# VH-VL binders against Putative glutamine--fructose-6-phosphate aminotransferase [isomerizing]: the designs that were tried, part 16

Target 1, 262 residues: Putative glutamine--fructose-6-phosphate aminotransferase [isomerizing], of Saccharomyces cerevisiae (a2p2r3)
Amino acid sequence: MCGIFGYCNFLIEKTRGEIIDTLIEGLQALEYKEYDSSGISIQGDELESLNIYKQTGKISSLKEEIDLYNLNKNLPFISHCGIAHTRRATHGGLRRANCHPHNSDPSNEFVVVHNGVITNFANLKALLMAKGYVFKSDTDTECIPKLYKHIYDTSIELGYNLDFHVLTNLVLKELEGSYGLLCTSSHFPDEVVAARKGSPLVIGVKGKTDMDVNFVEVEYLDQEEDYLKLNTQTKSSGNVLAAAPVKYNTCLRKSPPFVHNT
Short names: E, the ipSAE of ESMFold2; O, the ipSAE of OpenDDE; V2, 0.75 times the mean of E and O plus 0.25 times the DockQ between their complexes.

## First folded at step 4 (VH-VL)

Design C47 (from B04 with heavy chain S54D G55S; framework fv_becotatug; at its last look DockQ between E and O 0.01; V2 from the best seeds 0.00; counts 0 for: pae O 9.5 > 2, placed apart)
Fold by ESMFold2, look of step 5:
Structure C47 (fold): chain C 262 residues (1-262), chain A 124 residues (1-124), chain B 107 residues (1-107)
Amino acid sequence: as target 1 above (262 residues)
Amino acid sequence: QVQLQESGPGLVKPSETLSLTCTVSGGSISSYYVHWVRQAPGKGLEWLGVIYYDSSTDYNTPFTSRLTISVDTSKNQFSLKLSSVTAADTAVYYCAREYWVATGSGTYIYFDYWGQGTLVTVSS
Amino acid sequence: EIVLTQSPDFQSVTPKEKVTITCRASQSIGSSIHWYQQKPDQSPKLLIKYASQSFSGIPSRFSGSGSGTDFTLTINSLEAEDAATYYCHQSSSLPLTFGQGTKLEIK
């Protein structure tokens, strides 16, 4: 009775308001009679920043929370990936800190929505607290984005520039139990990674006649652990910048991916 | 080491209210969930309800009209009240601690500490 | 409500014997099953969490397996102190439920 939802617009302009509306509608399609929290994550005003909006109660409470920020809903995005979560009241004691999405740090370097149970979360939390991470929730989910950041920061200190899907694989190898998750990151703008164990994943594609989008590539990185990397490729008469992670053509992005030659 | 201990009257008359206290020692009660479970003589375990660290509760369906679970954080005590009791409510009553606060999906987990249990007999 | 059905209800067991207890859930619960031991006139004690993970301090002769709806607790070399009633417990959804119990006695 937990719902996760992602929405990506590719090569079609959507305003922030339209993106928010689509995420909310996705949650409403998953909503059960009684629920106790909801949340979304979208790009912010700052280059490559991520914002989280979440609240206990009905989806109307989430809408009110979002309205408090007086966002520029007309801000356009040629490409955007947003994530959302809702949960039915299957467990009391809920407070706002326990709502999804969860972040790695105050700067939202990694943001995750998740369903399932991470059975080794006590050990992961103890390890991360010993490394200086501050936990503000009681959820097993909070360990996931913090683990992402720990592994990411370690890789940077060692001089590596990991792809998002490689980083994700390293994180998943440390998780025990069940999961369905979506992750976005300020370090990997315009990308989303999805992973699941024991749950189906459905990808819907909707095109318009104004776009030349013929194919959607899907890549599984590990047959023992099912997770998804959505790839797209556009037609071009010149050189094509194709990527294994979910990325868009560099000439169409406001914030092209950083390519590290080390 | 955290310990839970149930206390209260061992005999309750029919139609009256059963009242029990679970006292926590060797730790704080501010960061975990406490459940009440009972076991009728010679029978299996029956979950009654849970109280969360924010004092909200969930009760098993047969008990929603009769059961009240509460907490007094200043005394490290949890209380159970079951009204309008009958002989069918004769059981050993346990309090039990849920090892971790809420999972990300809201799924509950195992009980790592149990009280010793207290027998409550309902008879005239 | 998720019903847990244990088998057998009762078993008389010789020391050093291998014992297998099963628990079937009425719907899929992933690995959200836990096993408890209750000795006569004592409170339950946790043995196995999340289907297969031994709890701290539990002897290695106890093991668990299974996922979805079918779960097994195994005692590989039974000791006299293992005479008890064993319960499975699901934590997937409210109301929390237990199996009816499996009583092991020493021959």
Scores: ipSAE 0.013, ipTM 0.551, lowest interface PAE 8.1, mean pLDDT 77
Fold by ESMFold2-Fast, scan of step 4:
Structure C47 (fold): chain C 262 residues (1-262), chain A 124 residues (1-124), chain B 107 residues (1-107)
Amino acid sequence: as target 1 above (262 residues)
Amino acid sequence: QVQLQESGPGLVKPSETLSLTCTVSGGSISSYYVHWVRQAPGKGLEWLGVIYYDSSTDYNTPFTSRLTISVDTSKNQFSLKLSSVTAADTAVYYCAREYWVATGSGTYIYFDYWGQGTLVTVSS
Amino acid sequence: EIVLTQSPDFQSVTPKEKVTITCRASQSIGSSIHWYQQKPDQSPKLLIKYASQSFSGIPSRFSGSGSGTDFTLTINSLEAEDAATYYCHQSSSLPLTFGQGTKLEIK
């Protein structure tokens, strides 16, 4: 079995240490079955950079691995979106390379955690490999961040500046099967995308005193379920929490929400 | 083209050890999980076990004490040994390939290539 | 272990008829069901993977559907060469299991 967890703070300052602790605690709370691996992705030290930490074994093994990096845990973030995953490895699936999160490239331009089965992954992988993408794992998941990067790069070359939610809609159009996923990107540092089809994924929002968060539904090009756009910047500050199980998909960002007919 | 081919004795005496080989051609052996499946005459398919790319194995519960699956990478061969055979072990034995993929949900995948099968009769 | 129950066990059919074979799992397996065709004296051949996706080279008359516990293989217009035994297979968890099979005979 697999678990997905995300944590975002918007207009409420959190230190890196607090963010890591929240992600680890979220994974521990999802510990319903014995898990064989876990991982997280958080913002790095450089502007717009993303880092991935993942390890086989119990969640405690991931915590020990992260501690070895001697990260500046006092580094503050007024806005941050982190994602996390636990996985029960199948036969032979214990390699670190197969742990989530997965990335699009060595610069971590797109980072994904995923639950479910992408039933057309073999065709997507073949197409992406033909376009020069190098796969490091044998997971179905790894095609997702690489598909994000391919669509993003192609759109930029054609003169389009896609919002993260529009880019995600295009990615989801290409995916078949059952899935729940969270995606972050160095190109969209204040945003996280949550999407599902058949697999559970929960999103919540928490404010300190008076929560004031707006949710906006956005159309898909496909008949897939609409996703919600959330903006905490125009209202009171708040925290956003996303975790399995799911009731609906959503898109989180700091910018004021706009109605989109994709 | 990827091919799997079983070979071994057609007749085994009761209480002896059945030994079969599955030879792989046309593909990288490190990309394979190889499963063994058998079929008694006129009956359905029964999964026996699997060997993974790292040579670890999993066996179906009824066979755990009698079954050994192994690999010889230098010969591109997978082997099945089933000890203490009885008439109930008379069956066609297949090897089948699972191209290894770790799914987000932790499930297995389908068998895309099968050997032709080899009939083993347990009789005195 | 996950038990797969197929229906019917046997069916005698005429060419061009629509045939439906069902497979029921003892617990939810999502879409992790695959269908195989086995002709006399041949090894099984993959037809449908992940409940509904055709394997390469498989005629369009074969289709699959379902999710969770109830799955169906459909042959829209049966041809003589479709005389075979059909098996469902779950890949959700160990031990891997097969249905008991459905035998289709022509005439």
Scores: ipSAE 0.134, ipTM 0.622, lowest interface PAE 4.8, mean pLDDT 79
Fold by OpenDDE, look of step 5:
Structure C47 (fold): chain C 262 residues (1-262), chain A 124 residues (1-124), chain B 107 residues (1-107)
Amino acid sequence: as target 1 above (262 residues)
Amino acid sequence: QVQLQESGPGLVKPSETLSLTCTVSGGSISSYYVHWVRQAPGKGLEWLGVIYYDSSTDYNTPFTSRLTISVDTSKNQFSLKLSSVTAADTAVYYCAREYWVATGSGTYIYFDYWGQGTLVTVSS
Amino acid sequence: EIVLTQSPDFQSVTPKEKVTITCRASQSIGSSIHWYQQKPDQSPKLLIKYASQSFSGIPSRFSGSGSGTDFTLTINSLEAEDAATYYCHQSSSLPLTFGQGTKLEIK
């Protein structure tokens, strides 16, 4: 059994310390049985950086791990997304490498926490390894952030500027099994995506004042063809990218660099 | 906040080249797609062309032979050159920043920030 | 190119009235339609993106709907400051095109 927790502040200043505390508290709140590992991902000192802290054992061990880095806990963030995970080992051995979050690469371009089972992990892993990805864990989750990166990089090469949502949809289409997952990325600062299939997920929103709306928009993935044609890979080739006909001519445009629209 | 400002001569003679500059502030110029749109007096909006982050361009078909859009990153400026102008080229010229993203429902392009526009009159 | 045809070209309306402007595309463009407001001697201002999403800072009285070929901009309760020309814009394919505009005058 695993638990995932995400925390986002938007246009409300929070310190790194507050964020870490919130994430840890969230994990503690999820703890009703013995967990054997936990971890968090938070923004690094730079906007396009994500840090991962994870450790086997109790949450206290995670705290100790974090403290080893002597982070500036007073660093303020006007907007920030962090994700956290706690697990009881069901898939993969009890080692730090198997702890969540999992990353796409050493630069942590994509970071994922996952509750569930990816049943086609072996196939995905084989495919991704053939493309040069190196796996460090024994978990099925590790394929997810790597798949994110693969699809992202491919999309960029093809001149597509995918938003995080679309990128996620493409990833999810390749995943089989059940999941509750959170993903953050250095390519999408101050964003987090949440997705579920079979596993429950709860979202809470708090505003400074009463909010005008009391709902969160949810998208359901349709089983229809992808809206984007990624020409380098086709479904027929067994690749992880679902290729669909180019719907709009503008899809063929060169991808601009990431522009953060505030 | 991103700001765009068009500048150039307000008067150009027929057959000459219209040259305009769009100065961008509030962000890295290399991160933006910038479009040029013009509006003849009392008329609608006409898309002229776009310059991408890699300095490649696409032009509207009627202007392919006459229009050149370029970028000077050192000055945070985009340039428009329209050669062999006629009275028909009299218009307010706008530069606009593009927001572009591929989504699940398609590719979306819209202009979230516009310059104030600059009137160019073609007259002898 | 994709031709956008707006209707009406001109409308004179009374404050607090509901105003509807339509934009028809010559071919299906999904939701790749955007609405701009242009007041006299000003640059266009984005109102609605993606057919139905309000841009930041836009009053709630403005809304958009439609998909495929038929799109609508609605002003639920017209205010005097809404006197302007409105344009639909498609981003489905190059060249980018605009509707011919709808001029709203306030009585």
Scores: ipSAE 0.008, ipTM 0.483, lowest interface PAE 9.5, mean pLDDT 84
ESMFold2 (binder alone), look of step 5: mean pLDDT 88; pTM 0.909

Design C50 (from B04 with heavy chain Y53W; framework fv_becotatug; at its last look DockQ between E and O 0.01; V2 from the best seeds 0.00; counts 0 for: pae O 10.6 > 2, unsure alone 73.7 < 75, placed apart)
Fold by ESMFold2-Fast, scan of step 4:
Structure C50 (fold): chain C 262 residues (1-262), chain A 124 residues (1-124), chain B 107 residues (1-107)
Amino acid sequence: as target 1 above (262 residues)
Amino acid sequence: QVQLQESGPGLVKPSETLSLTCTVSGGSISSYYVHWVRQAPGKGLEWLGVIYWSGSTDYNTPFTSRLTISVDTSKNQFSLKLSSVTAADTAVYYCAREYWVATGSGTYIYFDYWGQGTLVTVSS
Amino acid sequence: EIVLTQSPDFQSVTPKEKVTITCRASQSIGSSIHWYQQKPDQSPKLLIKYASQSFSGIPSRFSGSGSGTDFTLTINSLEAEDAATYYCHQSSSLPLTFGQGTKLEIK
């Protein structure tokens, strides 16, 4: 089973080191002793670029891997959305390629962490492979970012410029099962989407007075599917945390909520 | 120039499975979902279900145990199977298109094109 | 499920008359209402989308208005070819639902 965690700062400056530390601390709080891999995705050095860091073993192995890149940990971000994941190998075995986050393509145009099961992933994988997508893992999760990219590219070719929330709604219609996910994209900087179906997802929001958190209109919400879009283009500042309950065999535990405010 | 055309047997016996196909023609249209809607003689429209690109489906609650919608992407054909039919299932069955690229911010949108409909009579 | 109630069920009208058809939703659906015209022995055809937007090729005499729970389709100057049954349709949530229909008969 898996644990997912996201951390976003909006109009509250955080360094890359602080962001990484927050993501790692979030994963440690969700960690069960059977977890055997972890990963994070954060903004790279180039504008709107996304980097993925993932490793098998304990969370400490991931931190050691990240340290090898000699990143500028003092690089400041006034707004940033990062996502993180811990996994226990049950589907696809213990391989670095099977760790989350998963990406759509080598340029990391869409990056996803996911908890739960996509029951129709075999059909989605076959359809996407027929469209030319190359899969590197045995996980069901990898079909999600590739589905995002397929729908995004198709809409662009047809002359449409979809908002991230509209794109996510189209992706969710194609997914079956019980799941929670977080997605970031180089095409939608400073935004993260959080979505669920049949599985609880906890989202914490904390600001000085208000924060702009965009949800799909209440008239359009499906009881079994929730959608959240974070808008960092407002004057509101704060921190947002998204976490999903962790499954351990047949037992469920609540994920602790973490929120920072400066 | 997009056209949808339903086909299937006009007569089905009670307790049997009703099987219909919807064939889409008029070029490459990868940005749409197909819905099934029926209309009993002299009555209103009733939504049955929808199928998405992946083959994922959603059905109207009264039909979840009897209804199966599927797609054959190689033939551009969508099928509807409704099991354990009764006289109450006598209706004109339509397939209709929802063009997802123009969806805006809504969960679902309008049906821009409909098939001509096919009458299915359930009788012994 | 969202129930759509249309009024009137039936109306007999003369050419050039202004006709209004109403559709009331059991809960708020924003602007996610669409109107279809169905002539005898034909499939439904889209007239108005998202409460007030005319679909391509639809005559200007057709217009729609409303938001939330109360919606109206107006035919500003009725023509003989407008004899049909009109249905409202909500796309806000599953299951998708239709109104019971309004039949317009031309004298």
Scores: ipSAE 0.539, ipTM 0.769, lowest interface PAE 2.0, mean pLDDT 80
Fold by OpenDDE, look of step 5:
Structure C50 (fold): chain C 262 residues (1-262), chain A 124 residues (1-124), chain B 107 residues (1-107)
Amino acid sequence: as target 1 above (262 residues)
Amino acid sequence: QVQLQESGPGLVKPSETLSLTCTVSGGSISSYYVHWVRQAPGKGLEWLGVIYWSGSTDYNTPFTSRLTISVDTSKNQFSLKLSSVTAADTAVYYCAREYWVATGSGTYIYFDYWGQGTLVTVSS
Amino acid sequence: EIVLTQSPDFQSVTPKEKVTITCRASQSIGSSIHWYQQKPDQSPKLLIKYASQSFSGIPSRFSGSGSGTDFTLTINSLEAEDAATYYCHQSSSLPLTFGQGTKLEIK
């Protein structure tokens, strides 16, 4: 059994320390049985950078791991998205490399935490390896962030600037199995995508003031839609990506910026 | 309230290195991105570079070979070094604090606090 | 780099008049535009952030609008103290860039 937790602050200042604490507390709250590993991803020390911290053992081991980096806990973030994971090993041995989050590449362009099983992992891995991706773990989750990167890079090469939502839809169309997942990316600062298929996911939203709405918009993937397939991602493939309907007017992404007098 | 103050020699000879210091007060120096911006006399603002929390830097393309920005956390100071200066480097130099926010629409960077600026004249 | 072009370069106006300064970006930058006021022998001061959000302590007569490539700073009922050079600034991508400035003189 695995647990995933995400925390986002938007136009509300939080320190790195507060964010880390929140993520850790979230993981602790998810603790039903003893986990064998845990990890988090948070904003790095550069613009559009993500850091990953993960360790085998108890959550205390993760805390110790984080402390080794001597992070400035007082760094303020007006907006931030962090993701966290705890696991009991089902796929892959008890190795740090198998801990979540998993990344797309050493620069952490895409970072994913995942609860579930990707049943077509072998095929995806083979495909991605053929594209030059190097796998470091023996988990099925590792293919997800790499797939994000592959589709992202391809989309850019094709002249498309996809939003995180559309990109995610393309990724999800390639995944088989069950999943609850969170994804963050340096390409999409202070955004997080949450997706589920079969695995439960809960979202909570808190505003500084009363919110106009008390719900989160949810999109259902249309299986009948023809999306850019991983194997057909070539510049010559034309406007395959253009056919994907995108909901841009979500309260979370399109809400007018709050007047923050700081 | 955060305060920034630039300091350094007001006169530098051609081919020498311009060195400036930005002293920050009112907060932890490592908690902020700090930018350097200059303004030639009677001209507009030109972005020079930024130093991040990690100490890494990004420089504007024209200055990549000549500009070094660094931080001394023990002194609460940022430093700018611009080598091989010419008359074209005569300007008021500002350090500025970045306030950063990222949304789905992009990364927003603005300068909420500026130093008073220090004039550096390059002359023989 | 993203080029910001302001208009006009210079304007002389009478107190209480409405002033409009425009800033055009060479490419779409969403709302990643900020406006600064610089008075003579002073450092720039932030007026408007995120195209339309007033910074703390800024008089209500200052407002910003626009998205994409075209942005406007408006000063309603100009006061003598508003004599300054105004700059737009983009933070959409590095390198950070500024408009060339608009000098506002008060008659």
Scores: ipSAE 0.006, ipTM 0.497, lowest interface PAE 10.6, mean pLDDT 84
Fold by ESMFold2, look of step 5:
Structure C50 (fold): chain C 262 residues (1-262), chain A 124 residues (1-124), chain B 107 residues (1-107)
Amino acid sequence: as target 1 above (262 residues)
Amino acid sequence: QVQLQESGPGLVKPSETLSLTCTVSGGSISSYYVHWVRQAPGKGLEWLGVIYWSGSTDYNTPFTSRLTISVDTSKNQFSLKLSSVTAADTAVYYCAREYWVATGSGTYIYFDYWGQGTLVTVSS
Amino acid sequence: EIVLTQSPDFQSVTPKEKVTITCRASQSIGSSIHWYQQKPDQSPKLLIKYASQSFSGIPSRFSGSGSGTDFTLTINSLEAEDAATYYCHQSSSLPLTFGQGTKLEIK
């Protein structure tokens, strides 16, 4: 089985080291006995850049991969959205290219972690390859960020400025099968989109009282756990910061949020 | 066109080891997941186990102590060994290819190519 | 393990009639169900993948539906060559399991 985990801090300072530690701990809390791959995506040193760190093997191999970059772990982020993924050792295809996260392009404009099976993968891959996209992996997941970028670029060429939620709904409309996914983008900094089909999503909120609170609709379907159903939006000033711990197969489709009045 | 072909002895004595080979033609096996499935005469299909591209394996619970699945990429061959056989192991044995795209969740998928099957009879 | 229960076990049917075969999973498997046809002395042949998607080259009279725990295979206008045993197969978790089979015969 696979696990996905997301962590957001909004207007609450966290260092890069704390963010990485939280993402790694989130992966470890998914109760797998053994990983055959793992990965994270976090913001880079440059404004609105995203970096991916992933490796086959145990979580310790991921930590070693991250250490190779000698990152400034004391770098503070007042707001940040990170995503993470792990895959169980029972699965084959042990190639770094098959590890999550997956990107849309070399600039990491869209980055995705995903659980499930995209049943129309072959059709989507063929269409995206005809549009010039280059596939590096054997996974169905790689189509998702590339589809994000294709629809995004098309919308820009047509003069639209889509909200991340609207873009996501257009992408989900083209996906067949089952999935839980998290997406981040350099075009939508400090935002994360969560989506699911048929599985519950759990969002943990640890925040402050604030008069400009916004919510994103979330459906809870897993009766095994007593989590709250909450709505969140990430770009509003003064909002309660959302932490999005997600159990395997529990990522929920993000609905359009309530809009702040300014 | 990918084709799978099972081969091996058709008769095995009780308590001995059943050994089968699945040969893949029309493609390389280094990127595929191969499963073994059996069918006792007049009965349904029973999944035995899977070997992944990496050589790692998963076996159905009743067979974990008796079953070994392996791969030899230089020969384009998968092998199945089932030890300590009894008459209950008499079946047609199939190898089947899982659709070769590794899923993002690592879930297993449908079998798009099957071998013709080989009957193995366990009898004294 | 996930148990798949098919219904009926056996059915004798007239050509051109509609046939419905059901498969019920012991727990939710989303759409991770696949249908196979097996004629006597032949290997299984994939008909329907992921509950409802026809495999390449499969006649349009075969269709599938369902999600969660309850799935159906439908043959909308049965032909004589459709006499076979049909199996559902779940790919949600290990061990992979098959239904017990549904044998169709032509009257």
Scores: ipSAE 0.006, ipTM 0.501, lowest interface PAE 9.5, mean pLDDT 77
ESMFold2 (binder alone), look of step 5: mean pLDDT 87; pTM 0.903

Design C54 (from B04 with light chain S92D; framework fv_becotatug)
Fold by ESMFold2-Fast, scan of step 4:
Structure C54 (fold): chain C 262 residues (1-262), chain A 124 residues (1-124), chain B 107 residues (1-107)
Amino acid sequence: as target 1 above (262 residues)
Amino acid sequence: QVQLQESGPGLVKPSETLSLTCTVSGGSISSYYVHWVRQAPGKGLEWLGVIYYSGSTDYNTPFTSRLTISVDTSKNQFSLKLSSVTAADTAVYYCAREYWVATGSGTYIYFDYWGQGTLVTVSS
Amino acid sequence: EIVLTQSPDFQSVTPKEKVTITCRASQSIGSSIHWYQQKPDQSPKLLIKYASQSFSGIPSRFSGSGSGTDFTLTINSLEAEDAATYYCHQSDSLPLTFGQGTKLEIK
């Protein structure tokens, strides 16, 4: 069983320590027994840099790993987006390299947590390896951040600057299977993308002002009447976070209220 | 500059598999997606499906059990196979390009270039 | 499935007249409507993208407007070469769909 959690603060100051604690507490809330592995990604010390911390075992092992880096836990962020992952029970073995989050490259330009299965992963991996990407894990997940970077780099070479939500739509067209994911990027600071196809996804948002939140988990809709009902319900609350299959990706931005992108 | 051209047999027998190719010349196929659209004689346009440059596909619901779209990047060719054909499958078949970076927003965009179309008649 | 309904189905017009073709979507699609021209025995050709943006090389007499569910293609001063069938196309969601077509004939 895998768990995905994202935490964003917008225009309300939080310290790095508070952010880490929130991400870890979010992971703990996704199960009531011990984890097999966990990881988080948060902003680093350099402007718009992203760092990944992950470890096998119980969540205290992740905390110990983070502590080894001697991070400035008092560093304040007026806006920040972090993502987290936990896995309970595994049949793939316990290797740190196989833990989420996964990255696109050593500079962590794109960082992803994911649950579910990418059924065309072998084809995507072959394509990306032919383009020079080096895979470090045995997971299907690792193709996702690398695909983000490939599409991003290609768009730049063609003279286009894509918004994060547009880039995500292009990535999702290439992915087959049933999945849920969160993605952050150094190119899109203070933004997080949430996307799903058939898999559960949990997203937490904290701010100083109360927000309308509507989590709607729905089976795929094959009829116009069901689609219309869901779309109407999700739009009745201005701040919709996740779960409607009307448009299968969302993007959270640094201004309250956050926005839902098609 | 970029051209798309359909080819394949003009006549297919009922219950057999219709097989077409779309050959791309003058550009890299990694810059766009290829769609297949058909048009029965005297009728309108009907979208069949799309293939992305990774080989992923999406098909229109009536065709999901019969339709396969594939790509051979070494030949710059796309293939369409439609199984168990009937007289209702008689149509001109087009491949069309979607240039995915053109607008900066939206899930799908317009078809900027189309092949010339190839007529397939399903008859005994 | 988003259904696109065009009107009229057919129109016979005199050269230099102003022609309007309407496309109505069964649900809101923003501006994700595109217009194609198809002459007899030819492939469709893109005229207007995203409701109102002219594709490169298209004569200025063609224009598009609308948003949400109601869209219009306008030919300001019809030329003989404009005899064709015109289709609207939505790219908002899968499956992609086309209108039934509007056939334009010159008197």
Scores: ipSAE 0.294, ipTM 0.678, lowest interface PAE 4.0, mean pLDDT 79

